VH-VL binders against Putative bifunctional riboflavin kinase/FMN adenylyltransferase (ribF). Designs and how they scored, part 12

Target 1, 179 residues: Putative bifunctional riboflavin kinase/FMN adenylyltransferase (ribF), of Geobacillus thermodenitrificans (a4it50)
Amino acid sequence: MKVHEANQGLTLPGSVVAIGAFDGVHQGHQAVLRQAVERSRQLGVESVAYTIDPPPRCRFQGSRMLTTLQEKLDRFAVLGLNHAVVAHFDERYAARRVDAFIRELTALNPREVIVGQDFRFGRNREGDVALLRRHFPVRIVQTVCCADGQRISSTRIRELIERGEWEQSTVLLGWPLSS

## First folded at step 23 (VH-VL)

Design aa5 (from z2 with light chain S56E)
Fold by ESMFold2 at other seeds, fold request of step 24:
Order: C-alpha cells, then sequence, then structure tokens
Structure aa5 (fold): chain C 179 residues (1-179), chain A 123 residues (1-123), chain B 107 residues (1-107)
C-alpha cells in the first residue's frame, strides 16, 4: 500500500475512494473500506482510503485515539487498500475548505466515492452527502449495528474501554486493542 | 429553517443556580455533525463563549468558569440545557444559544442564534 | 488560550466610506475565523466564516481577508444599516474566543 500526504497532489487515472476518519478501523469502517476494495477490483481501478489525522474529536478531548496513525494505516493495508491519502489537521486551512477537498478528490479521478451513512461534508444541514454527489458518484454504506441494535462507533468503543469492557470493545472493533 | 429560543428566569439571586433551556427546530442533535453552544454578553461588553454540546455527546466548557457549568441535551425534545452554579452579579448578561455545525474535518462557527434572554443577578 | 485582539475599538465613518477592521490572534489559527455583526438589542449575525467566505444572504460589500494571525473585515461602501458592533471569533481551538468588538458609528 502506498501512503500519500493530501497536499502532495496525487493523481490517478481512476479510483474508488473511501472517505472517513476511520479511528480504530472498527467494523463499521471496515464495511466502507471493504466495499471500496471490492468495487475497485470490479472496475479495474485502484482503491484509496482518504483519511484525516488526528481524528477530529481526539484533538480536543484528551481522549485516547483507538489507533495511532501507523496502526490505522497498517489496518488499511490488511484490508487490501492500494493507497492511503492522509490529510493532517495542522496542514489544512479553513479558507475554501470545500473547494480544496473537491480538488484533491478530483485529482484521484474517482469512479465511485464510498462513505458511511453518518458522513458529513461542508455545511449541509440534513447531514447527507448531497454536496459531494454534485461532483462525484457516491455510494453510501449502511450503518453497522451491534447486537443491542446500536450503531458501532468509535465513541461507543472508547466508552467500553474506559469501563474496562475489553471483550465487548474488541468484538465491536474487530482488532486487538492497541494499548 | 433553523430557529433557537432561550428560556429561563430573568432574575436570579447571588449564589443560586441558573438553569437555561434552548429549544430549537430545523435540525436534530441525533444527526451527525450538529452542535449547540451557549454564549453570553454582559451589558455593553464583548461576547463570551460558555459551552458546546454535540450530536455524539461531546461537551466542551469554558475553563475560566471552573466547573460551574453543566450542559446536557434531550434529543427527543429538541432541547439543550445549561446549568450555571453560584451566580454572582458579574454574571448579569444576555445569554444566547446558537447552532454550530461540524463536518468530518472540523467545526464551523455559530451560524444561527437565538434572540437571547437577559439574566440579572441581584439581591 | 488564543487571545483575539480587535482594532480599532470604535470608529466613525460616513456613508460610502471603505471601512476596515482588524483582528489579531495570539497564535496561528489556520483561517478558522468568523466575523459577526451585532446591532443594538439584537443577537449577533454571522457575516464571514473560514476567514473569507461570505455567509448566505450577506451583502457583497462585506469581505474578509488575512491569514495566520492577522485578519481583516472590509466594508467596501458603508451603508446606513451597517452601523453596529463587529466581532471576530476563532474556532480553531478551545476555548472558543471572541475579539473585544469594534463599534462602527455613522457620522
Amino acid sequence: as target 1 above (179 residues)
Amino acid sequence: EVTLKESGPALVKPTQTLTLTCTFSGFSLSTSGEGVGWIRQPPGKALEWLADIYWDNDRYYNPSLKNRLTISKDTSKNQVVLTMTNMDPVDTATYYCAHRPWDFFSGYPFDYWGQGTMVTVSS
Amino acid sequence: DIQMTQSPSSLSASVGDRVTITCLASQGINDYLAWYQQKPGKAPKLLIYDASSLEEGVPSRFSGSGSGTDYTLTISSLQPEDFATYYCQQYYDYPLTFGGGTKVEIK
């Protein structure tokens, strides 16, 4: 797997791009990433995981990240991604953030962009992907729920870890705890 | 259309606890990326941020207020509640709640504000 | 904490004048900067976000510029309805902080 900085201007002749913070690469994230790998193989193009470092909530909360950046990248590689594009928070500017992101994605020539149901882009009040769909073909992957019917999320997993619920947190995560 | 409205007492005695409710419409705090914050403004003075709460229950507080603040939400009622303990005459201000959206990178500023509610702290 | 310093604290100007207001951050804030307008007795209104993006419904005579620590709000041709107090705010890091405000008075 090749790792790129978002600001390096990576250009591909075609791709399938999965977008997310992917903290922990938990089972909900894996659904998105596996779809990207499978679709890229079907379309004969390369798969890309576009991610941010650090995850947004981790910067301010003092909470432990579920994975280091390197652990996240290793998990992308295990899942079969061809590329990872990393956007570092400190290297990004708010000015024209939507246009900058669209330009970065456009250079990848995506045949499909794959996101989870809770993905937010820009200032869309409905919390949907409509703005992204104005520029690219977008596929939405359904939310993955645990046995109690609640969604699998990095927040839920962090809560379980804080309470010492190691077995359940490992099940939701789908990987050993990074401790 | 996004709207927010503050409610609570107009008068509070020193040392009492202030409870303010923000009732909103046009968005839900069950929706990814949504947040509500509280900001106050003493008469004739600048704006001061107090606290934020988000769709995923993350909460942030102004550290200058030293554990006096508690923010909570009731998503089913479209309400956010701010509690501020040990009120003092210097806390006399107009209190606003405001909407703050977040995308997967980071947050945006407060784009919709309530009209504000004036709270006077006096014996 | 990121301190936001606005200048000037007040100014008087005539209708049609070009008005500039500056906001200095105590550290770099990567364009996470908003400008608000507040008229007496009213809630603040968002004018500019992300340093230079105009909020929907805001007249084009308002513009934002700057980078790093130095940011500017410009009103290209002041109108009678523009007398108000203007605040900058950073949202790069917590605590969220506002500038002290700039009161714009029409002569």
Scores: ipSAE 0.668, ipTM 0.865, lowest interface PAE 1.3, mean pLDDT 88
Fold by ESMFold2 at other seeds, last read:
Structure aa5 (fold): chain C 179 residues (1-179), chain A 123 residues (1-123), chain B 107 residues (1-107)
Amino acid sequence: as target 1 above (179 residues)
Amino acid sequence: EVTLKESGPALVKPTQTLTLTCTFSGFSLSTSGEGVGWIRQPPGKALEWLADIYWDNDRYYNPSLKNRLTISKDTSKNQVVLTMTNMDPVDTATYYCAHRPWDFFSGYPFDYWGQGTMVTVSS
Amino acid sequence: DIQMTQSPSSLSASVGDRVTITCLASQGINDYLAWYQQKPGKAPKLLIYDASSLEEGVPSRFSGSGSGTDYTLTISSLQPEDFATYYCQQYYDYPLTFGGGTKVEIK
């Protein structure tokens, strides 16, 4: 898997791009990432995980991260992604943030963009999934629930870890806990 | 249409605890990216940020007031509650709640504000 | 903490004048800057976000510019309804901080 900085200007002749913070690369994230790998093979293009470092708001409270950047990237590689594009918060500017993101994605020539149900970009009317759909084909992946009907999310996994519920947190995560 | 409204006592005695409730509509704190903050403004003075709370229950406090502030939410009632302990006459201000959205990368500023509620701290 | 310094603290201008208000951050804030308008007895109203983006419903005579530490709000042709106090605010880092305000008075 090749790792790129978002500001580096990676250009591809075609791609399937999965977008997310992917903190922990939990089973819900894996559903998104596996679809990107599967669709890329079906379409004869390369798969890309577009991610941010650090995850949203973890910049202010770093202990909320489930994985280091390197651990996250290693998990992308295990899942079979061809590329990871990393956007670093400290290298990004708020001015025209929506336009800048669209330009970065356009360079990847996405045949499909894949996001989870909770994906948010921009403010409601200017940067929601509808905005992305003006530029790219967008597929939304259904929220993954465990057998008891509860959502699998990084927030829930962090709460389980904080309460010392190691067995349950490992089940939702789908990877060994880091030590 | 997003609306917010502050409620609570207009008069509080020194050392008492202030509890303010923000009731809002047009968005839900169960929705990813949604947040509510509290800002105050002493009469004739500048705005001062107090605290934020987000859909995932993440919370941030002004460090100058951190040990005095508690922010919480009740998503089923569309309410956010701010508690401020040990009130002092210098805390006399208009208190606002306001909507603050976040996206995948970062936050936006406060786009919708309540009308404000004046709280006077006097013995 | 990131300090926000506004200048001037007040100004007087005539209808039709071009008005410029400056906001200086104590460190770079990567364009995470908003401008608010507040009329007496009212809540602040968002005018500009992300340094230069105009909020929906805000007249086009308002504009924002600048980068790094230096940011500017411009009113290209002042109107009577623009009498207000204007605040900048950074949202790059916590704690969120506001400038001291600029009171604009119509002559």
Scores: ipSAE 0.682, ipTM 0.874, lowest interface PAE 1.4, mean pLDDT 89
Fold by ESMFold2, last read:
Structure aa5 (fold): chain C 179 residues (1-179), chain A 123 residues (1-123), chain B 107 residues (1-107)
Amino acid sequence: as target 1 above (179 residues)
Amino acid sequence: EVTLKESGPALVKPTQTLTLTCTFSGFSLSTSGEGVGWIRQPPGKALEWLADIYWDNDRYYNPSLKNRLTISKDTSKNQVVLTMTNMDPVDTATYYCAHRPWDFFSGYPFDYWGQGTMVTVSS
Amino acid sequence: DIQMTQSPSSLSASVGDRVTITCLASQGINDYLAWYQQKPGKAPKLLIYDASSLEEGVPSRFSGSGSGTDYTLTISSLQPEDFATYYCQQYYDYPLTFGGGTKVEIK
């Protein structure tokens, strides 16, 4: 798997791009990422994970990451992604943030863009997907729930870890404990 | 159609704890990316941010208020509650709650505001 | 903490004038800057976000510009309803901080 910084660019003749913070690469994230790998093979193009570092709000001390950047990238590689594109918060500007993001994605020539059901970009989730769909085909992956019907999320996994519920946190995460 | 409304006492005695409730509609704090903040404005003075709370229960506080603040939410009632301990006459202000959305990168500013509620602290 | 210094503190202008208000941040804020309008007795209203993006429903005579530490709100042709106090605010880092305000008055 090749790793790229968003500000250095990557140009592909075609791709399937999964977008997310992917903190922990938990089983819900894996559903999105595996679909990107499968769709890329069906379409004869390469798969890309577009991610951010650090995850939102982790930079404000009140939140902790489930994985380091390197641990996250290693998990992408295990899942079979061809490329990872990493956007660093401190290198990005708010001005025209939607246009800048669309420009970065356009260079990848996505045949499909894959996001989770909770994806947000901009200030209105339905508007965010509609904006992406004006430029690219977008596929939405349904929310993944555990056996008790609760959704799998990085927030829930962090809560379980803080309460010392190691066995359940590992089940939801879908990876061996990292550290 | 996003709306927010503040409620709570108009008059508080020094040293008492102020409790303010923000009741909102048009969004849910169970939805990814949604947040609510509190801002105050003393009469004739500038705006001062107090605290934020988000859908995933992350919370942020103005450090200048030395842990006097607690923010919480009741998602089923579409409410956010702010408490502020040890009130002083200098805390006399209009208190606003406001909506603050985040996307997958970062936050946006406060796009919808309540009408505000005036709180006077007087012995 | 990021301090926001807004100038002027007040100004007088006539209908039709071009008005500029400046906001200086104590460090770079990567365009995470908003402008609000507040009329007496009312809540603030968002005008500009991300330094230069116009909020829905805000007249095109309002514009924002600048980068780094220096930001400007411009009203290209002042209207009677624009007499208000204007605030800038950074949302790059916590604590969120506002400028001191600029009162725009009828000359």
Scores: ipSAE 0.638, ipTM 0.857, lowest interface PAE 1.6, mean pLDDT 89
Fold by ESMFold2, last read:
Structure aa5 (fold): chain C 179 residues (1-179), chain A 123 residues (1-123), chain B 107 residues (1-107)
Amino acid sequence: as target 1 above (179 residues)
Amino acid sequence: EVTLKESGPALVKPTQTLTLTCTFSGFSLSTSGEGVGWIRQPPGKALEWLADIYWDNDRYYNPSLKNRLTISKDTSKNQVVLTMTNMDPVDTATYYCAHRPWDFFSGYPFDYWGQGTMVTVSS
Amino acid sequence: DIQMTQSPSSLSASVGDRVTITCLASQGINDYLAWYQQKPGKAPKLLIYDASSLEEGVPSRFSGSGSGTDYTLTISSLQPEDFATYYCQQYYDYPLTFGGGTKVEIK
């Protein structure tokens, strides 16, 4: 898997791009990432995981990431992604943030963009992907729930870890807790 | 479309605990990226941020208030509650709640504000 | 903590004047800066976000500029409804902080 910085201008002749913070690469994230790998193979193009470092708000004092960046990238590689593109918070400016993101994605020539149900883009306040769909074909991956019907999320997993509920957190994560 | 409204007492006595409720519509705190913050403004003075709460229960507090603050939410009622302990006359201010959205990169500023509620702290 | 120094604290101007208000951050804030307008007895209203983006419904005579630590709000031709107090705010890092405000008064 090749790793790129978002600001270095990777260009591809075609791709399928999965977008997310992917903290922990938990089973819900894996559903998004596996679909990107599967669709890229069906379309004869390369798969890309577009991610951010650190995950939203994890850069503030006291926040705990489920994985380091390198651990996250290693998990992408295990899942079969061809590329990872990493956007670093300290290198990004708020001015025209939507335009900058669209330019980065456009260079990848995505045949499909794949996001989870919780993905937010821009300031449309609707909590959906409509703005992104104005620019690219977007596929939304259904929310993955555990057997008790609760959503699998990084927040839930962090809470289980804080309570010392290691078995449950490992099940939701799908990876060992230390690496 | 998005509206917020503060409710609570107009007068509290020194040392009492203030409880304020923000009731909102036009968004849900079950939706990824949504947040609500509290800001106060003493009469004739500048705005001061107090606390934020987000859809995922992340919470942030102004450290200058030395853990006097607690913020919580009731997503089913579209409410956020702020409590502030050990009130003092210096805490006399208009208290606002406001909406703060995030996308997957980072946050935006407070785009919708409640009308504010004036809280006077005196005997 | 990121301190926001806003100047001037007040100014007096006539309808039609060009008005500029400055906001200085104690460190770089990567354009995570907002400007608010507040009229007496009312809540603040967002004017500018991300340093230079105009909020929906805000007249085009308002503009934001600057980068790094230095940011400016400009009103190109002051109107009667623009007499208010203006605040900058950074949202780069916690705690979130506001400038001290600039009261724009009729001359």
Scores: ipSAE 0.659, ipTM 0.867, lowest interface PAE 1.4, mean pLDDT 88

Design aa5 (from z2 with light chain S56E)
Fold by ESMFold2 at other seeds, last read:
Structure aa5 (fold): chain C 179 residues (1-179), chain A 123 residues (1-123), chain B 107 residues (1-107)
Amino acid sequence: as target 1 above (179 residues)
Amino acid sequence: EVTLKESGPALVKPTQTLTLTCTFSGFSLSTSGEGVGWIRQPPGKALEWLADIYWDNDRYYNPSLKNRLTISKDTSKNQVVLTMTNMDPVDTATYYCAHRPWDFFSGYPFDYWGQGTMVTVSS
Amino acid sequence: DIQMTQSPSSLSASVGDRVTITCLASQGINDYLAWYQQKPGKAPKLLIYDASSLEEGVPSRFSGSGSGTDYTLTISSLQPEDFATYYCQQYYDYPLTFGGGTKVEIK
């Protein structure tokens, strides 16, 4: 897997791009990422995980991260992603943030952009994906639930870890906890 | 359309605890990216941020009001509640709740505000 | 904490004047800067977000500019309804902080 900084510019002749913070790369994230790998193989293009570092608001509460950046990237590689593009918060500016993101994605020539059901981008009241759909084909991956019907989320996994419920947190995460 | 409205007592006595409720419509705090904050403005003075709460239950507080503030939400009622302990006459202000959205990267500023509620602290 | 210093604290201008209000941050804020308008007895209204983006429904005579620590709100042709107090606010880091305000009075 090749790792790129968002501000260094990656250009591809075609791609499938999965977008997310992917903190922990839990089973819900894996659904998004696996679909990007599968679709890229079906379309004969390369798969890209576009992610941010640190995950949103973790810069204010950094001890809440489930994975280091390197652990996250290693998990992308295990899942079979061809590329990771990392956007660092402190290197980004708010001015024209929508245009900057669209230009970065356009350079990847995405055949599909894959996001989770809760993805938010921009201020479009019609929903986050409408903005992206003006520029790219977008596929939404449905929420992954555990056996009790509850959503798998990084917040729930962090809460289980804080309570010492290691076995359940590992099941939801789908990876061993780091020591 | 997004609307917010503050409710609570107009008058509290020094040392009492203030409880304010923000009732909103046009969005839900179960939806990713949504947040609500509280801001106050003493008469004739500048705006001061108090606290934020988000869809994922993250909470942030102004450190200058250390340990006096608690923010919580009831997503099913579309309500956010702020409590402030040990009220003092200097806390007399108009209190606003306001909507603050986040996207995948970061937050936006407060785009919709309630009309505000004036709270006077005196005996 | 990021301090926001706003100048001038007040100004008077005639209809049609170009008005400029400055906001200085105590450190770089990467364009995470908003401008609000507040009329007497009313809640603040968002005018500009992300330093230079105009909020929906705000007249085009309002514009924002600047970068780093130095940000500016400009009213290109002042109108009588622009009588208000204006506040900047950074949302780069916690605590969220506002400038002290600029009261704009029409001559």
Scores: ipSAE 0.692, ipTM 0.876, lowest interface PAE 1.4, mean pLDDT 89
Fold by ESMFold2, fold request of step 24:
Structure aa5 (fold): chain C 179 residues (1-179), chain A 123 residues (1-123), chain B 107 residues (1-107)
Amino acid sequence: as target 1 above (179 residues)
Amino acid sequence: EVTLKESGPALVKPTQTLTLTCTFSGFSLSTSGEGVGWIRQPPGKALEWLADIYWDNDRYYNPSLKNRLTISKDTSKNQVVLTMTNMDPVDTATYYCAHRPWDFFSGYPFDYWGQGTMVTVSS
Amino acid sequence: DIQMTQSPSSLSASVGDRVTITCLASQGINDYLAWYQQKPGKAPKLLIYDASSLEEGVPSRFSGSGSGTDYTLTISSLQPEDFATYYCQQYYDYPLTFGGGTKVEIK
């Protein structure tokens, strides 16, 4: 898997791009990423995980990352992604953030963009999916729930880890206990 | 579309605890990216941020208020509650709640505000 | 904490004047800057976000500019409804902080 900085201007002749913070690469994230790998193989193009570092608000005190950047990238590689594009918060400016993001994605020439149901870009969830659909074909992957019907989320996993519930946190993550 | 409204007592005695409720519509704090903050403004003075709470239950507080603040939410009622302990006459201000959205990169500023509620602290 | 310094604290102007208000941050804030308008007895209203983006429904005579630590709100031709107090705010880092305000008065 090749790793790129968002500001390096990666250009591809075609791609399937999964977008998300992917903190922990939990089972819900894996649904998005696996679909990107599957679709890329079907379309004969390369798969890309577009991610941010650090995840939103993890840079403030009182928040914890589930994975380091390297651990996250290692998990992308295990899932079979061809590329990871990393956008670093400290290298990005708020001005024209929407246009900058669309420009970066356009260079990847995506045949599909794949996001989870909770994806946000812009100030309105409805607007941010519609925004992407103005530029790219977008596929939404539905929220993944565990057997008891509760959502799998980074926040829930962080809470389980904080309480020492290691077995349940590993189940929600979907990675070996050693990871 | 988006509306917020503050409610709570207009008069509080020194040392008492203030409880303010923000009731909102047009968004839900169960939705990824949504947040609500509290801001106050003493008469004739500048705005001061107090606290934020987000859909994922992350909370942030103004450190200058020495752990006097607690923010919580009731997503089913579309409400956010702020408590502020040990009130003092200097805390006399108009208190606002306001909507603050985030996307997967970062936050936006407060785009919708309540009308504010005046709280006077006096003996 | 990121300190926000607005200048001037007040100004007098006539209808039709070009008005500029400056906001200085104590460190770089990567364009995470908003401008608000507040009329007496009313809640603040968002005018500009992300340093230069105009909020929906805000007249085009308002514009924001600047980068790094130095930011400016400009009103190109002042109207009677523009006499108000204006605040900048950074949302780059916690605690969120506002400038001290600039009162724009009728000359």
Scores: ipSAE 0.647, ipTM 0.865, lowest interface PAE 1.6, mean pLDDT 88
Fold by ESMFold2, fold request of step 24:
Structure aa5 (fold): chain C 179 residues (1-179), chain A 123 residues (1-123), chain B 107 residues (1-107)
Amino acid sequence: as target 1 above (179 residues)
Amino acid sequence: EVTLKESGPALVKPTQTLTLTCTFSGFSLSTSGEGVGWIRQPPGKALEWLADIYWDNDRYYNPSLKNRLTISKDTSKNQVVLTMTNMDPVDTATYYCAHRPWDFFSGYPFDYWGQGTMVTVSS
Amino acid sequence: DIQMTQSPSSLSASVGDRVTITCLASQGINDYLAWYQQKPGKAPKLLIYDASSLEEGVPSRFSGSGSGTDYTLTISSLQPEDFATYYCQQYYDYPLTFGGGTKVEIK
């Protein structure tokens, strides 16, 4: 798997791009990433995981990330992604943020963009995904729930770890805990 | 159409605890990216941010008011509650709640505001 | 904490005048800057976000510019309804902070 900085302008002749913070690469994230790998093989193009470091708002709360960046990237590689593109918060500017993101994705020539159901992009009245769909074909992966019906999320997993609920956190995460 | 409305006492005595409720419509705090903040404005003075709460239960507080603020939400009632302890006459202000959205990268500013509620702290 | 210094604190102007209000941040804020308008007895209203993006429904005579630590709000031709107090606000880092305000009055 090749790793790229978002601001260095990776260009591909075609791709399938999965977008997310992917903190922990939990089973809900894996659904998105596996679909990107699967679709890229079906379309004869390369798969890309587009991610942000650190995950949203983690820069304010300190070290509450489920994985380091390197651990996250290693998990992408295990899942079979061809590329990872990393956007760093401190290198980005708010002005024209939407246009900048669209230009970065356009360089990847995405045949499809794959996001989870909770993905938010831009400031739009109805359409967190609708803005992306103006520019690219977008697939939405349905929310993944555990056996007890609760959503799988990085926040839920982090809370379980803080309470010492190790077995349940490992089930939701789908990877061994790092400690 | 996003609307927010503040409710709570108009008069509080020094040392008492203020509890304010923000009731909103047009969005849900169960929806990814949604947040609500509290801002106050003493008469004739500038705006001061107090606290934020988000859909994922992240909370942020103004450090100048440490130990005095608690923010919580009831997603099923579309309400956010701010509690401020040990009120003092300098805390006399109009208190606003406001909507603050986030996207994948970062936050936006407060785009919709309630009309505000005046809270006077005096004996 | 990021301090926001707004100038001038007040100004007097006539209808049709071009008005410029300045906001200085104590450190770089990567364009995470908003401008609000507040009329007496009313809540603030968002005008500009991300330093230069016009909020929906805001007249095009309002514009924002600047970068780094220096930001400006410009009203290209002042209208009677623009007499108000204007605030800048950074949302780059917590705590969120506002400028001291600029009151725009009839000359």
Scores: ipSAE 0.610, ipTM 0.852, lowest interface PAE 1.8, mean pLDDT 88
Fold by ESMFold2 at other seeds, look of step 23:
Parts: C-alpha cells; structure tokens; sequence
Structure aa5 (fold): chain C 179 residues (1-179), chain A 123 residues (1-123), chain B 107 residues (1-107)
C-alpha cells in the first residue's frame, strides 16, 4: 500500500475512494473500506482511503484517538487498500477547505466515492451528499450494528475503554486495543 | 430552523451557583458533528467564550475561569446546562448559547445564537 | 492563548461610505476567523466564516480578507442597518477568543 500526503498532488487514471476519519478502523469503518476494495476490483481501478490526521478535535487537550496514524495505516493495508491519502490539519487553511478537498479528490478520478452514513462535509448535513454528488458518484454505506443491534462507533468504543470494558471494546473494534 | 433559547435566573447573589439551560431545536446532540457553546458579554464589553460540548460528550472550558464551570447535556430534551460556581458581581453579563458545527475536517464558528439572558450578580 | 486585537474601537461614517475594520491575531490562525455583527440588545449574527466566506443571507457589501495574523472586514456602501458593533473571533485553537469589538456609528 502506498501512503501519500493529500497536498502532494497524487493523480490516478481511476479509483474508488473511501472517505473518513477511520479512528480505530472499527468494524463499521471496515464495511466502508472493504466495499471500496471490492468495487475497485470490479471496476479495474485502484482503491484509496482518504483520511485525516488527527481526527477532529483530537489535537486539543483530552485526546481521544483510538489508534496512532501508523496503526490506522497498517490496518488499511491489512484490508487490502492500494493507497492511503492523508490530509493534515496544520497544512490546511480554512478559506479553501472545500476547494482543496474537491481538488484532491478530482485528481484521483474517482469512479465511486464511498462514505458512511454519518459522514459530514460542510455545515449542512442534509446537503453533504448533494455537495459531493455535484462532483462525483457517491455511495453511502449503512451504519453497522453488532449482533445485539447496538451501533458500532468510535464514541461507543471510547466509552467502553473508559469504563474498563476491554473485552466488549475489542469485539466492536475488531482489532487488539492499541498501546 | 435552528433555534436556541437560554433560561435561568435574572438575579443571583454573590457566592451562589448559577445554573443556565439552553433549549434548542433544529438539530440534535446525538448527531455527528453537532456542538453547543456558551458565551457571555458583560454590559458594554466584549464577548467571552465559556465552554463547548459536543455530540460525543467531549467538553472544553475557558481556563480563565479556574474550574468554576461545568457543562452537560440532556440529548433527549435537546438541552445543554451550564453551571458556574461562586458568582461575583464581575460575572454580571448577558449569557448566550450558540450552535457550533464540525465537519469531517474541523470546526466552524458559532452560526446560530440564542437571544441571551441577562444575569445580574448583586451584593 | 491566541489574543485578538481589533481596531478601531469605534468609528463614525456616512451612509454610502466604505468601512474597514482590522483584526490582528497573536499567532497565525490559518484563516479560522469569523466576523459577527451585533446590534444593540440583540445576539451576535455571523457574517463571515473562514476569513472570507460570506454566510448565507448576508448582503454582498460585506467581505472578509486577510491571512496569517492580519484580517479585515470591509463594508462597501454602508447602509443604515449596518449600525452595529462588529467582532472578530478565532476558532483555530482553544480557548476560543474574540476581538474587543468595533462600534460603527452612522453620522
């Protein structure tokens, strides 16, 4: 798997791009990432995970990261992604946040962009998909629940870890807890 | 669509604890990316940020207030509560709650504000 | 903490005038800057976010510019409803901080 900085101008002849913070690469994230790998193989193009570092708000006091960046990237590689593109907060300017994102994705020539149901881009949650769809074909992956019907999320996993419920958190995460 | 409204006492005596409630509609704090903050403004003076709370229960406080603040939420009631201990006449201000969204990358500023509630601390 | 120094503290202008308000941050804030308008007895209203992006429903006579530490709000062709106090605010880092305000009075 090749790792790229978002601002380096990676260009591909075609791709399937999964987008997310992917903190922890839990089972819900894996559903999104596996679909990107499967679709890329069906379409004869390369798969890309577009992610951010750090996850939102984690750069302030009280960091809540489930994985380091390297642990996250290693998990992408295990899942079979061809590329990871990493956007770093300190390298971006708010005035062009939408333009930079769209430019970076456009260079990848996505045949499909895959996001989870909780994906948020811009301030208008109802318009997030419409904004992306003006530029790219977008597929939404439904929220993944565990066998008991509970939603898998990074928030839920962090809460379990804080309570010391290690076995449950590992089940939802699908990987050993990070050190 | 998005609205916020502050409620609480108009008058508080020095040393008492102030409790303010923000009731909002048009969004939910169970929704990814949503946050609510509190800001105050003493009469004739500038705005001062107090605290934020987010959908994932993450919380931030202005350190200048030396742990006098507690922020909490009741998602089922669409409410955020701010508690401020040991009130002093210098804390006399209009108190606002406001919506602050985050996207996949980072945060936005306060885009919707409540009307504000005036709290007077009188000896 | 990131301090925001706003100038001038007040100004008087006539309807139709061009008004410029300056906000200086104590460190670079990567365009994480907002401008608010506040009329007497009312809550602040967001005008500009991300240094230069106009909030929906805000008249196009308002514009934001600048980068790094130096930011500017411009009101072209001042209107009677623009009498207000204006605040800048950074949201790059906690604690969130506001400028001291600029009171714009119509002559």
Amino acid sequence: as target 1 above (179 residues)
Amino acid sequence: EVTLKESGPALVKPTQTLTLTCTFSGFSLSTSGEGVGWIRQPPGKALEWLADIYWDNDRYYNPSLKNRLTISKDTSKNQVVLTMTNMDPVDTATYYCAHRPWDFFSGYPFDYWGQGTMVTVSS
Amino acid sequence: DIQMTQSPSSLSASVGDRVTITCLASQGINDYLAWYQQKPGKAPKLLIYDASSLEEGVPSRFSGSGSGTDYTLTISSLQPEDFATYYCQQYYDYPLTFGGGTKVEIK
Scores: ipSAE 0.634, ipTM 0.846, lowest interface PAE 1.4, mean pLDDT 88

